# VHH binders against EKC/KEOPS complex subunit cgi121 (cgi121), part 165

Target 1, 174 residues: EKC/KEOPS complex subunit cgi121 (cgi121), of Schizosaccharomyces pombe (q9p7j3)
Amino acid sequence: MILPLFPETQVHVFVYENVSNCAAIHEQLISQNPIYDYAFLDAATILYKKQVYSAIIRALEDRRDEQMKTKTIHSEVILSLSPKTEISSAFRQFSMTKKSKNIVVVKIDSKLTEEEEFERLDKLVEGNRVEFSDEELQKLIDFKVLKKNYKLDPSTLENPLASILSSIALRGYS
Below, E stands for the ipSAE of ESMFold2; O stands for the ipSAE of OpenDDE; V2 stands for 0.75 times the mean of E and O plus 0.25 times the DockQ between their complexes.

## First folded at step 16 (VHH)

Design ze56 (from zd4 with L99V; framework vhh_7yz9_2; at its last look DockQ between E and O 0.77; V2 from the best seeds 0.80)
Fold by ESMFold2-Fast, scan of step 16:
Structure ze56 (fold): chain B 174 residues (1-174), chain A 120 residues (1-120)
Amino acid sequence: as target 1 above (174 residues)
Amino acid sequence: QWQLVESGGGLVQAGGSLRLSCTASGFTFSSYRMGWYRQTAGNEREWVALIAKSGRIDYADSVKGRFTISRDNAKNTVYLQMNSLKPEDTAVYYCTARVYDKYGPTEDYWGQGTPVTVSS
């Protein structure tokens, strides 16, 4: 995908359901294996395509402005999903865990085509690849997790998109 | 060879103030994004305040309104003025220097850390 504000930046987003090897992937992430240089998100935390894109845009803005808080653009995407500035909290809230079943994987600045990244990821992730669409994401979301992460009240939970996007865009500015 | 030397840490009572300094050598200071992170026992490092070469400043929610970051390119020094200190600010404070290309950080340097203890 090409982002209007970052037309030179190549972005790929992948969704996997029923992943059986999350514990093994988690171990590789902890060991900082460069083969796993992606943002691995728990799909239980992602409701909309625009939520992921907003976090990517925020991370790319902080990279452009030389204000990244984390070591890599992929970890910055994870931080950028959070409404708060604390790194460890963001990772606990949005990162894939050993117990995750469905994941969203983001790759920025790939040297590979989208199809080549699919082939690579399909070897690393033991699950079923599904379309990155609002329809597929809404099958995988956990509304209790979403409500807690974005501090949504019952009225905003019925149509949370604008609240979530504002939380991502305005993090740290209050 | 590069070096970042922190100073100004110590013991202070709640409500007090400290000023941390970090002096850089061995690289072109004015080209680097400077910053402060802190680490408490049993936790990962958290960012506190960042200042870009442009002068843009970001603060973590926990210190906003109490801490001020500044830099002096002529002295190759970055400062953290800490006011209204709380026991929760007790940590080892680390100075960092970072250079970016279009893909992100290309150099990422850290000092040895300076301890700050805030008594209740």
Scores: ipSAE 0.755, ipTM 0.903, lowest interface PAE 1.1, mean pLDDT 91
Fold by OpenDDE, look of step 17:
Structure ze56 (fold): chain B 174 residues (1-174), chain A 120 residues (1-120)
Amino acid sequence: as target 1 above (174 residues)
Amino acid sequence: QWQLVESGGGLVQAGGSLRLSCTASGFTFSSYRMGWYRQTAGNEREWVALIAKSGRIDYADSVKGRFTISRDNAKNTVYLQMNSLKPEDTAVYYCTARVYDKYGPTEDYWGQGTPVTVSS
């Protein structure tokens, strides 16, 4: 996928359910294995495609402006999902953990086609790929976690997308 | 031969103010993002305030409204005005310059740090 505002940057997003090796992936991330150069998100924290895209866009904007807070574009995506500016908090809130079962995987600056990237990633993730869609994401979301992460209340739960996007967009400005 | 030298740290009472300075040398100051991080013993270094070469400024939530970052390219100096200081602001404050390529950060340069202690 190509984002309109960043035509030179290819982005791929994949969703896996019933992943059995999240702990192993997590260890590779800790060791900073370059083969695992992705943003691994806990699907329990993601409700909308636009949520992911918004975070990606914000991360790309940070890079464009040379104002990244983290060390990599993928870590910046994770940070960008959070309404908070604290990196550790963002990672605790949104990143894949050893206990994760379902994940969203983001690749930025891919030189491969989506299919090629999938083949590469499929060697790393032991799970079932599902469509990156709101419908599929809604099946994987933990609303308790979502509410906590974005401080959603009954008044905002009617339209959580607006609240989530606002939180992402206005991070550091509120 | 990049060098960053912080100054201005010290002991201050809660509610007080400090102004940190960081003077850079050995590189084209105006071409790089500058910033302030802080670190307490046993914890990871956390970003506090960043100012890009474009002038874009970002603050951590914990300091928003209290701290102000600025830069003087003519003096190769970045400043951190810290007002309404709190005990939780106690840390060693580090000046940093970050280098980018088209894919992201490639290198960070750091000062030696200046300690800030806020007493209750």
Scores: ipSAE 0.922, ipTM 0.964, lowest interface PAE 0.5, mean pLDDT 96
Fold by ESMFold2, look of step 17:
Structure ze56 (fold): chain B 174 residues (1-174), chain A 120 residues (1-120)
Amino acid sequence: as target 1 above (174 residues)
Amino acid sequence: QWQLVESGGGLVQAGGSLRLSCTASGFTFSSYRMGWYRQTAGNEREWVALIAKSGRIDYADSVKGRFTISRDNAKNTVYLQMNSLKPEDTAVYYCTARVYDKYGPTEDYWGQGTPVTVSS
């Protein structure tokens, strides 16, 4: 996929359920193995496709403006999901952990087609790929985690999307 | 060779102020995004304030309104004015310089750090 504002940047997003090897993947991420250069997100924290796209756009905007806070564009996506500026809390709240069961995986600056990227990723992830769609994401979300991460209050309408997207877009502004 | 040297750290009472300086040598200072990160014991390094070569400034939520970053390209120096200090600001403060291409950072430099202790 190519976002209109970033026409030279190919992005792929994959969703896996019932992943059995998150601990092994986590170890590779800590060691900064370049084969694992993706953003691995805990699907329990992701309710909407737009949530992920908004974080990708924010990360790309900060790269364009030379104001990235983290070392890589993929780690910047993880930070960009957070309503707060602190890197460690963003990773704690949104990144895949060794105990995660379902994940969302983002690749930015891919030089591969979606099918080619999937073939590579599928060798790394032991789980079942599902569609990146709001329907599938809603099956994997933990609403208690979502409420906590975005400080959603009880007055939120059935569709909290606007509140979440505002948190991503406005982080750091006063 | 390139080098970033921080100064100005020390011990200060809560509510006090410190001014950190970071002087660069061995590279073209005006081409770099400059900034400050800090690290508390047992934790990862966290960004504090960043100033792009364009002049765009970003502050972490925890310091906004209390800290001010500025740069003086003629002196190859970036500053962090820290006011209304809190014990939670206790950390080692690191100066950083970064250059980007279209894929992200291509050069990323760090100073050795200057300790700041804010007593309650």
Scores: ipSAE 0.707, ipTM 0.888, lowest interface PAE 1.1, mean pLDDT 91
ESMFold2 (binder alone), look of step 17: mean pLDDT 80; pTM 0.796

Design ze57 (from zd4 with L99M; framework vhh_7yz9_2)
Fold by ESMFold2-Fast, scan of step 16:
Parts: structure tokens; sequence; C-alpha cells
Structure ze57 (fold): chain B 174 residues (1-174), chain A 120 residues (1-120)
């Protein structure tokens, strides 16, 4: 995918359902294995493609402006999904856990093609790859988790897109 | 050899003020993003305030309006002015210096930390 504000930045997003090895992946992330340098998100927290893209754009803006709060662009994507500025809270809210079942994986600045990244990730993730689409994401979302993470009230829950995007874009800007 | 030396921590009562200083040596200070993070026992390090080489500043929500970060490139020093201190601000405060390239951070330097205790 090509982002209008960052046209030279290569971005790949992958969705896996029914993942059986999240505990093993989580262990590799804790050990900082460089093979696992991706943003691993719990799909229960992601409703829209635009939600992921907004977090990516925010992370790239913070990298450009030398204001990244975390160590890597991928961890900055995870932080950027949160409406608040706390690193630990963002990771607890959005990153995959050892009990996750469905995941969204983001790769930025890959030296590989999308197809090559798929081949690599398919060896790391024991699950079924599905299309990165709003339709597929809607099957995996947990609306109770989404409502809690973005503090959505009943009036916005039926069409939360604008509220979610605003929360991501305005985090820390006031 | 590089160094980041923090000073100004201590014990203060709620509502009080402290000014932390961090002096750098052994690298080109003006080329680095400077910042302050804090850590309480058993928790991960959280960011507090960042100041880029451009002068752009960012604050964590918990300190916005109470803390002010500034830098003096001639003195190789970054400061954190902490006003209206709360017991929740009790932590070890770490000074950091970060270099960036187009792909992100290339160097991260950390001070040894300075403790701040805010009594109620």
Amino acid sequence: as target 1 above (174 residues)
Amino acid sequence: QWQLVESGGGLVQAGGSLRLSCTASGFTFSSYRMGWYRQTAGNEREWVALIAKSGRIDYADSVKGRFTISRDNAKNTVYLQMNSLKPEDTAVYYCTARMYDKYGPTEDYWGQGTPVTVSS
C-alpha cells in the first residue's frame, strides 16, 4: 500500500484467524527476536482498514518529527492506536497476547515484497490467512473491547469510524 | 565516551516544584532528540516529555500543563521543570538522548536515573 503523505514508505498488513501459536509468538516478541519485527495486533481491537492506516500514519509522523516514544516503528504503530499517551496501556489494549485467536500483523519498510512477507509470516503464524478488508475485520472484532478502548458511547457505536480516527489523530495534540 | 548526568531529584511535598537537569558529554548534543522518562518499581518505563533538535516538544497527558521541558545546546543540558507535583509523580526519572535516521532511532543513550519522591 502507498500512503499519500508517505509515498516512499512500503506498508504490508496481514490478517490471520484461528491462530493456535500466539503463546509461542508472544515469547519470541518478549525475547526481541529480530525475525518477529512486526506490529502484532489483536484483531479483537481492529474494526476498519482506516483504523490501522491512521495509526501507521501517526507513527510515521512521529518518526519524521523525531518524537517516537517507543524503540521501533512497529511498536510506535501499536502505541498510535491508543487514544491516550501511555505506552504500557496501549500495549495492553491493542497488542496480541498469548491468548489471542485472531491477529493483524503490520510490516513497515520491508525489503521484501508483499508475497515474500506472506511466505515468511505463514511459517511463523499457525493460522488461516484472510483478506485485509473491512468485511473480514468485522468478523473478528470484539465490540466490547472496541467500546472500552475508545470510550465509545451508545450514540457513536453504530458508526464509530470518525470517532476512532479522531482519537488516533488527536492523541497528545491539545 | 558518552555520558548523561542527571541532577535535581529529591523529596518534595505535594504541590511543590523540582527542576531536573541532565548534562551530556561525548556526543554532539544539538543533533539529538532529548527527553525524560520515568519508572516506578515493577513497571515499564513511561515517557514524560520529549524535545526534538528542531525544538518541537511533546508531553504525556499525565504531566501536560504541569511540567516544562527545555534545552540549552550551548550548555549540552536538557531540563525538566516540574510544578504542582502529585504523589503519582513519584518515580526514578531518566534522561535520554536519541539520534534518528530515515528509518527511526539509530542511537539511544540513557542516564543512570534520579529519584523523585512526592509525599502527601
Scores: ipSAE 0.697, ipTM 0.893, lowest interface PAE 1.4, mean pLDDT 91

Design ze58 (from zd4 with L99F; framework vhh_7yz9_2)
Fold by ESMFold2-Fast, scan of step 16:
Structure ze58 (fold): chain B 174 residues (1-174), chain A 120 residues (1-120)
Amino acid sequence: as target 1 above (174 residues)
Amino acid sequence: QWQLVESGGGLVQAGGSLRLSCTASGFTFSSYRMGWYRQTAGNEREWVALIAKSGRIDYADSVKGRFTISRDNAKNTVYLQMNSLKPEDTAVYYCTARFYDKYGPTEDYWGQGTPVTVSS
């Protein structure tokens, strides 16, 4: 994927369902194993492709402006999904956990092609890779989690896209 | 080699003020993004305020309007002016310096930490 505002930045997004080794992956992330340098998101928190793209764009803007709050661009993507700027809260809300079943994985600045990243990730993730599409994401979302994370009221749940994107883009403004 | 020396912490009453200072040596201060983070017992470090080499500033929501970050490149010093202090601001405050190259941030430098206690 090529972003118009960041054309030299390589971005790959992968979706896995029915992942059986989330506990093992989570332990590798805690130990900061460099092989696992990706943003591992719980798919229960992601409803749209545009939600992920908005967080990536915000993270890349903060990197450009020397305003990253976290250590890596991948952790900055996780922070950027949150409507609040609190690091610990964002990670609790959006990161995969030992109990996650479906995950979204983001890679930025890959030196590998998309196919090579697929081969690498397929060795790390014990699950079924599916297309990164709104249709597939909508099968994996947990609306209770989404409502809590973005503080959506019942009327907004009918069409949450604009509210979610505004929360991500306008984070820290108000 | 490199050093970040923090000062200005202490005990204050709610509603009071403190000014934290962090003086850098061993690297080209003007080329680094500077910042302040804080940590309470049992929690991860949270960011408080950042100032880029361009002078661009960002504040965490919890301190916005009460704290002011500034830098003096001639003195290799970054400051955090803390006003209207609350008991919730009680933490160890850490000064940090980060270099950004064309590929993004490099390894961070961290100070030793300065305790701030706000009593009610």
Scores: ipSAE 0.598, ipTM 0.865, lowest interface PAE 1.8, mean pLDDT 90

Design ze59 (from zd4 with L99Y; framework vhh_7yz9_2)
Fold by ESMFold2-Fast, scan of step 16:
Structure ze59 (fold): chain B 174 residues (1-174), chain A 120 residues (1-120)
Amino acid sequence: as target 1 above (174 residues)
Amino acid sequence: QWQLVESGGGLVQAGGSLRLSCTASGFTFSSYRMGWYRQTAGNEREWVALIAKSGRIDYADSVKGRFTISRDNAKNTVYLQMNSLKPEDTAVYYCTARYYDKYGPTEDYWGQGTPVTVSS
C-alpha cells in the first residue's frame, strides 16, 4: 500500500479471522518480544480500510514531527485509532486481547516483502487470513464496540465514516 | 551521563497555578524532544504535553487551554505552566527527553518525578 504523504514507507495490513491463539500472542506482546513488533488490533473495532490508513498516517506524522506519545510506531498506530489521547485507554479499546477472535495486523517499515511478512505471520497467528477489504472488515466488526470507542451518537450512526476519520485526524485538522 | 531534575511541585488549591521546571545535563538538550508525563497511584504514566526540537507543541485533551509547555535551550530547561488546576491533576509529574532517528524514538530519559497535589 502506498500512502500519499509517506510514499517511501512500507506498510502491510493483514486480517485474520477465527484466531485460536490470541492468548499466546497477547502473552508475547506483554513480554515485548521483538518478533511480535506489529500493531495487533481487535477486528471488532475496525470498520473501514480508511480507518486503518488514517491511523497509520497520523502515527507517521507524529514520528516525523517528533510527537510520538508511545515507544514504537506500531504502538502509535494503536493510540492513533483513539479519539482520546490517553494511552492506556486507547490500548484497552483497540488492541487485541486474549479473548479476541479476529484481528487486524499492521506492519510499518518492514524489511520484508508483503509475501514474506504473510508467511511469517501465518506461523505466528493460528487463524484464517482474509482480504484486507471493507467487505471482509464489515463481517468482523462489532458495532456496539465501534459506537462506544468513537462516542458515536444517534445522529452519526447512519454514516460513521466521516466521524471516525475526523476523530483520528483531530491533531492539527480543522 | 545524563540527568533530568524536576522542580516546582507542591500543594495548591483548585483553581490555582504552579510552574514546573526540568533542567537537563549530559546530552545535547536542543536535539531532543522534551515533554511532561504524569502518573497517579496504581496507573501507568500518561502524557501531558510535548515540545519538539522544532518548537512544535502538542497537549493531551485533558490539559488543553490550561497548561503551557515551553523550552529554553540556552538554560537546558523545559517548563510546564499549569493554570486552573483541578483535583484530577493530582499526580507525580515526570520530565522526559527523547531522541529521534529516521526510524523513530531511540534514547528515552526520565526524571525522578515531582509531586503535585490539588485540593478541592
Scores: ipSAE 0.536, ipTM 0.835, lowest interface PAE 1.9, mean pLDDT 89

Design ze6 (from zd4 with S30G; framework vhh_7yz9_2)
Fold by ESMFold2-Fast, scan of step 16:
Structure ze6 (fold): chain B 174 residues (1-174), chain A 120 residues (1-120)
Amino acid sequence: as target 1 above (174 residues)
Amino acid sequence: QWQLVESGGGLVQAGGSLRLSCTASGFTFGSYRMGWYRQTAGNEREWVALIAKSGRIDYADSVKGRFTISRDNAKNTVYLQMNSLKPEDTAVYYCTARLYDKYGPTEDYWGQGTPVTVSS
């Protein structure tokens, strides 16, 4: 993936379903093991590829402008998914938990190819990789979680894309 | 040998104002992103206001329109002007200085914190 605003930044996004070791991964994230330097998202919160890309772009903008609120670019991606600016709230809303079953994994500034990152992640994640596509994401989403996280009313749930992207892009602006 | 020293905290009535100051020593202040975070009992530390070395500013939604951050590089001081204070603003306020490279933060310095109590 090449982002027009950040053409020199290497970005990889992976989707795993039926992950059996989320508790083990969560413990490694708490201990800040550098091997696990990725953004691990709960797939129940992600409906569109554009949702993930918008959060990545926002995080990269904040890094460029020296306005990151969190410690790492990967934690900044997690914060950037939230319509609110509160760090702890964003992490509770979007991060994988020890009870997660399906995850979206983002890697920024990898020195490895997508193939090499997949081989590395295959050793860390006990699950089935699926295509990073709207179709696959729609199979994993929890619409009740999505509605709560973005404060969507029932009428916008049928086509929430514009509302979600606006929430991410305008976070902290208005 | 670096330090960040906060001052200006205290007790104030709801609707009142306070100005917090944070003076840095032992590093090149003008090269750092400066900011204010706060922590309430039982909660994690949350960001309040950030000011980049360029002068670009961000505010958390909870303080937008009420708080103003500014910096004086000649005095190595960052300020937080807090107006229209609410009981919910009661917290320990921490000054921070962050150095960036192209991959993100490389150094993160914190003061000891200054308590602010807003009475209802």
Scores: ipSAE 0.609, ipTM 0.857, lowest interface PAE 1.7, mean pLDDT 90

Design ze61 (from zd4 with Y100H; framework vhh_7yz9_2)
Fold by ESMFold2-Fast, scan of step 16:
Structure ze61 (fold): chain B 174 residues (1-174), chain A 120 residues (1-120)
Amino acid sequence: as target 1 above (174 residues)
Amino acid sequence: QWQLVESGGGLVQAGGSLRLSCTASGFTFSSYRMGWYRQTAGNEREWVALIAKSGRIDYADSVKGRFTISRDNAKNTVYLQMNSLKPEDTAVYYCTARLHDKYGPTEDYWGQGTPVTVSS
């Protein structure tokens, strides 16, 4: 979809379940293989489409303002999901790991069409693509991981959207 | 060619202060975002403080309220004033200069690093 505040920025988000090659993908990410220039997120950490879009918007704002903390817009998306400013903490909490089973993949400023990106990712990711929707994300979330990552208490865990979005938008502002 | 020269590091006791300086040459300093990152042995580099050409400043949570970044475009210098230093601030501090376009960083320059040791 097209973001109102960044209408010229092309954004694609893909969701894969039952991924069998996360260890191989992780190895490519650690080696910084440019073919894997995407944000690879553990779906256990993502509950809402708005959570992903808020992180994308934050990353694009930091790019616009020349305040990116990481090397690429994709790594900036991962950092932007975190309520904290530390890069290593954000990557530990939100990035896919060798043991991940379900992933969310973000591509910004693709030189390819959505169809071409899908074909490319289908060759890299050994899993089943599902719709990027709140319903599908709700099936893949780990609420214990979500609670830990956003420091949610029992009352906010029942309806965490506003708390999560505030954490993303207000990170680093105090 | 381009250079970033850091100075001001050293040994200091917990609760003390240090002022780091980074002087740039060989590029249009006023067009670049300046910043400080730090690295401890065996760990990846973490950002500390950034100052955009607009003057916008961002601080990492670990240094907020204790460190102040500033720039002097006439002197091609960026500064990091470090107050209330903690042993956890012990690291090699790196000056960085970054030029951005619409799609992100186009040039990324790094200094050689200046060591800071905070004793308990």
Scores: ipSAE 0.694, ipTM 0.883, lowest interface PAE 1.4, mean pLDDT 91

Design ze62 (from zd4 with D101N; framework vhh_7yz9_2; at its last look DockQ between E and O 0.78; V2 from the best seeds 0.84)
Fold by OpenDDE, look of step 17:
Parts: sequence; C-alpha cells; structure tokens
Structure ze62 (fold): chain B 174 residues (1-174), chain A 120 residues (1-120)
Amino acid sequence: as target 1 above (174 residues)
Amino acid sequence: QWQLVESGGGLVQAGGSLRLSCTASGFTFSSYRMGWYRQTAGNEREWVALIAKSGRIDYADSVKGRFTISRDNAKNTVYLQMNSLKPEDTAVYYCTARLYNKYGPTEDYWGQGTPVTVSS
C-alpha cells in the first residue's frame, strides 16, 4: 500500500488471530533481531484501519521532519498510536505483549510485494492471517482496553473513531 | 571523533530552575536534530524536548510549558531551560544528536548525561 502523502514509502499491514508464539516474538523484539523489523501491535487495542493509518502517517511525518521520538520508524508507529507522549506508556498500551493473542503487524519501507512480505512474516508468526479490515478488527478489540487507552467516555463512545483520531492527531498539542 | 558534553545539572528545590547545555564537536552540528532525553534508574530513556534542524520543536507532555529547548548552531550548543521544576523531573538528562539519512538508517549520538535532582 502507498499512502498519498508518502508515495515513496510502501506500507503493509497484516492481522493475525490466535497467535501462539507472541512470547517468542516478543523475545526477538527485545533482542532487536533485525528479522523482526516490524511494528507488532496488540489487536485488542486496535479498532479501526484508520487508527493504524493515522499512527503510520504521524510516524512518517515525524520522520519526514526529522523529529522521531523513538529509535525506529516502527517504534514511532507504536508511539503514534498513543494520546500520550511517553514512549513507555505507548508501548504498554499498544504494543504486542507476551500474552497477546491477536496482533496487527505493520511494515514500513518494505521493498517486497504484499504477498512476498506476507510469506516472510508468515514464517515468524504462528497464527491465522485475517483481513485487515474494520470488520475483522472489531472482532478482536477489547473495548475495556480501548476505553482506557483513549479515555473514552459515554459521550465519545458514540463516535469512537473521531475521538481516537483526534487523540492521535492532537498528541502534544494540548 | 564526535562528542556531546552536557552541563548545568545539579540539585535544585522544587519550583526552581536549571539550564542545561550540550556542546557538540566532531560533526556538522547544524545537520543534526538535537534533543534531550531523561532516564531514571530502572527505566528506559524518555524523550523530553527535541529541536530539528528545520527548527521544529516538540515537547513531552510532562514538560510542556515549563521547559524550553533552543539551539545555537554557531556555538554547536543545544540548551534546555527548565523552569518550575518538580521532583518527578529528577533524572539523568542526556543530550542527543540524530542524523537523518535520505537513504539508510538514522545515526545517533549520545552524551554521558548530566544528573538533575529536584528536592521536594
């Protein structure tokens, strides 16, 4: 996928359910294994495609402006999902954990086709790939976690997308 | 050989002020994004304030309105004016320089850190 404002950057997003080896993946991430150069997100925290895209765009903008807060573009995506500026908080809130069951995986700057990237990633993730869609994401979301992460209340729950996007977009502006 | 040297840290009472300085050498200062991170024992480093070569400035929420980052390219120095300091600001503050390459990964440099202690 190509984002309009970043035509030179290829992005792939994959969703896996019933992942059995999140703990193993997590260990590889801690060890900074370059083979695992992805953003691994807990699907329980993701409700919309636009949420993911917004975070990606925010991260790419930070990179464009040479103002990334984290070490890698993928870590920046994780940070960008959070309404908070703290890196540690963002990772606790949105990153895949050892206990995660379902995950969203983001690849930025891929030189491979989506299919090729999938084949590569499929060797790393032991789970079932599902479509990256709002419908599938809605099946995996934990609303309690979502509400907590974005401080959603009954009034904002009527349109959680707007609230989420606002939180992402306006991070650091208030 | 590159070098980042921080100064200005120390002990200060809550509500007080400190001004940190970081002087760079061994690389083209104006080409780098400069910034400050802080770290407490047992925790990962957190970004505090960043100033890109373009002049874009970002602050962490916890310091916004209290801290001010600035840079003087002629002096190869980045500053962090810290006002209204709080005990939770206690940390080792690290100066950082990052070079963004058009093709390839970023290049990071770090200072040795300067301790800031805010007493209640």
Scores: ipSAE 0.906, ipTM 0.951, lowest interface PAE 0.5, mean pLDDT 95
Fold by ESMFold2, look of step 17:
Structure ze62 (fold): chain B 174 residues (1-174), chain A 120 residues (1-120)
Amino acid sequence: as target 1 above (174 residues)
Amino acid sequence: QWQLVESGGGLVQAGGSLRLSCTASGFTFSSYRMGWYRQTAGNEREWVALIAKSGRIDYADSVKGRFTISRDNAKNTVYLQMNSLKPEDTAVYYCTARLYNKYGPTEDYWGQGTPVTVSS
């Protein structure tokens, strides 16, 4: 997709459930294999499409303003999901791990159509693609993890989106 | 040949202050995002404070309100004023310079690091 604020930046987001090879993917990410240049997120941490879009927008704004904290735009997306500034904790909380079962995969600066990018990604991920939608994300979320990651209390659990988006947007201000 | 040379580290009591300096040469200083990262024993390097060529400043949560980053383009120098130091601030502090294009960082320079020890 094309974000209005970033018209020259093509972004694709994919969701996979029941992924059997997260350990292998993780090893490729550690070795910095350029074929795996995506943001691989644990779907247990993602409830809304807007959560992912907001992190992408924040990462792109920091790139535009020459204030990225991490080395790549994809690692910056992972940091941008976090309400806190610490890189290590953001990766621990939001990144796919060797034990993840469901993932959200983000590609920024794609030169390919969604179909073409999917064909590449599908060679790397052994799992079932599902639609990137709030309906599908809701099936994969772990609410206990979501509450912990964003420090949600009972008053925010009825409508957690605003609290989550505020955390992403305001990181570094308070 | 580019250089980044940090100075100002050392031993200080909790509650004290230190000022780190990093002098640069061999590149157009005013074109680079400058900053400080730190690394504690057994952990990954974490960003502390960054100052873009535009003047935009970002601080890590752990130092906001206590540390101040600034740059002097005429002297090719970036500074980190560290006040109200805590034992948790003990680390090796690295100066960094980063150049960007529209796709992200294209050059990423790191100093040798200056140790800071904050005793309780």
Scores: ipSAE 0.817, ipTM 0.928, lowest interface PAE 0.7, mean pLDDT 92
Fold by ESMFold2-Fast, scan of step 16:
Structure ze62 (fold): chain B 174 residues (1-174), chain A 120 residues (1-120)
Amino acid sequence: as target 1 above (174 residues)
Amino acid sequence: QWQLVESGGGLVQAGGSLRLSCTASGFTFSSYRMGWYRQTAGNEREWVALIAKSGRIDYADSVKGRFTISRDNAKNTVYLQMNSLKPEDTAVYYCTARLYNKYGPTEDYWGQGTPVTVSS
C-alpha cells in the first residue's frame, strides 16, 4: 500500500501465524544480523492495520524531521507503537519474543518486490502466511496485552481504534 | 578524527541542578542532530533529549518539564540543563551526534559519557 505523505517509501507488511522458530529469529535480532532488518512484532499486540500504519507514519515523520530515537527505521516503528517514550518498554511490549506464536513483520525501504520479500522471509520464518487484514489480526490479538499496553478503560476496549491511534500520534506531546 | 567531550557531571542532592556540556570537533556540528542519552547499571541506553539542526526539540516523558536541551553552533556545543533532579536521574549521560541524508541516518557518534549521581 501507499502512504500519501511518503509516496516514494516502499512498505511491506506480512503476517505469520503458528511460527515455530521465534527463538531462533530472536537470537538473530539480538546479534543484529543485517538480513533480519525488519520490525518483528508480536501479533498479540496488533489489532488493526491502521495501528501498524500509524506507527510507520510516525517513524517516517521522525526520520524526515531527523529525530529518530533508535538505530533503524524498523526499531523506530516498534518504538512508535508505544504510548510512552521509553525505548526498552516499547520493545518489551511490542517486539516478538522467543515465546511468540504469531508475528507481524514490517519492511520499509525494500529494494525488493513484495514477492521477493516473501521468498526471503520464507527462509527466515517457519510459519503460515496470512493476509494483512483486520479480520486476520483480530484472530491473533490478545486483548489483555492490548489493554495493558495502551492503558485502555473498559469502555474504550469495546472500540479501541481511536484511543490507540491517538496514543501513537500523541506520544511525547501530551 | 571526530570527538565528543562531555563535562558537567557530578554529585548533587535531590532537587538540585546540573548543566551538562558536550563539545564536538572533527565534523560539521551545525549539520548534525545532537542529543543526550543516559544509562543506568544493568539497563540499556535510553534517550533523554534531542535537538535537530532545524531547532526541533523532543524530550523523553521522564524529564519533560525538568530538563532543557540547547545548542550553540558557534561553539560546537550542546547543553543539557537539568533541574529538579531526582534519585532516578542517576546515570551515565552520553552525548550523541547523528547525521541524516534523505534516506535516513548515515553517521552516529557517541561521547564517552559523564556520570551524574543524585542523592536523597
Scores: ipSAE 0.779, ipTM 0.910, lowest interface PAE 1.0, mean pLDDT 91
ESMFold2 (binder alone), look of step 17: mean pLDDT 83; pTM 0.831

Design ze63 (from zd4 with D101E; framework vhh_7yz9_2)
Fold by ESMFold2-Fast, scan of step 16:
Structure ze63 (fold): chain B 174 residues (1-174), chain A 120 residues (1-120)
Amino acid sequence: as target 1 above (174 residues)
Amino acid sequence: QWQLVESGGGLVQAGGSLRLSCTASGFTFSSYRMGWYRQTAGNEREWVALIAKSGRIDYADSVKGRFTISRDNAKNTVYLQMNSLKPEDTAVYYCTARLYEKYGPTEDYWGQGTPVTVSS
């Protein structure tokens, strides 16, 4: 999707199911290997495409305004998914772990096409790529994790989109 | 050769106040985003307050209404005024400076840290 406030920013989002090498990827992220400069999210935490794009927009706003709390734009996307901007908590809540099975991968400012990024990621991720769509994300979400991360009550769980987007966009401005 | 020198830390009773200062040299201070982070033993650094070169300010939820960040470009100094201190504010406080380029931040500069202990 083209971001209206950041029309020249190239954004690619990939979804992988049944990933067998999450422990190896996690090791590379800890060592800060520049080849792995992506936001690696646990798909159990992502319900909507708009959830991911809202976090991307917030991270890009913070970069524009010189207010990034983390080292890279990709780590800022992970932080921006959290309703409370606390770095360690956000990473525990949304980052992939060595035990993750399904992941969402975000790349910002790639000089490569989507197909070229896929070829690169195919070498890093041992899993089955699926469409980045609400339909596919709904197959991978864990509603208990979603409820905990966004502090959703039973009434908001029935239609959580607006609550999630408000949590991401209005965090710190409330 | 850049340098960030923190001062103003120490031991204070709960409910008290401290003013931290960080004086910069070796770079164009007015062009940098300045900030304060803190770290407790065994934990990663958490952000506390940021002030952009534009003067835009952001605070962590845990310190909103109690801490005030400010900068004096003529003195190359960033300050953190800490009021209504709580035992949970006990940490080593780090000053940081960050330059933003077109596609994001460059390498961060960090001070050596100044310890703050708040007794109950």
Scores: ipSAE 0.655, ipTM 0.878, lowest interface PAE 1.5, mean pLDDT 90

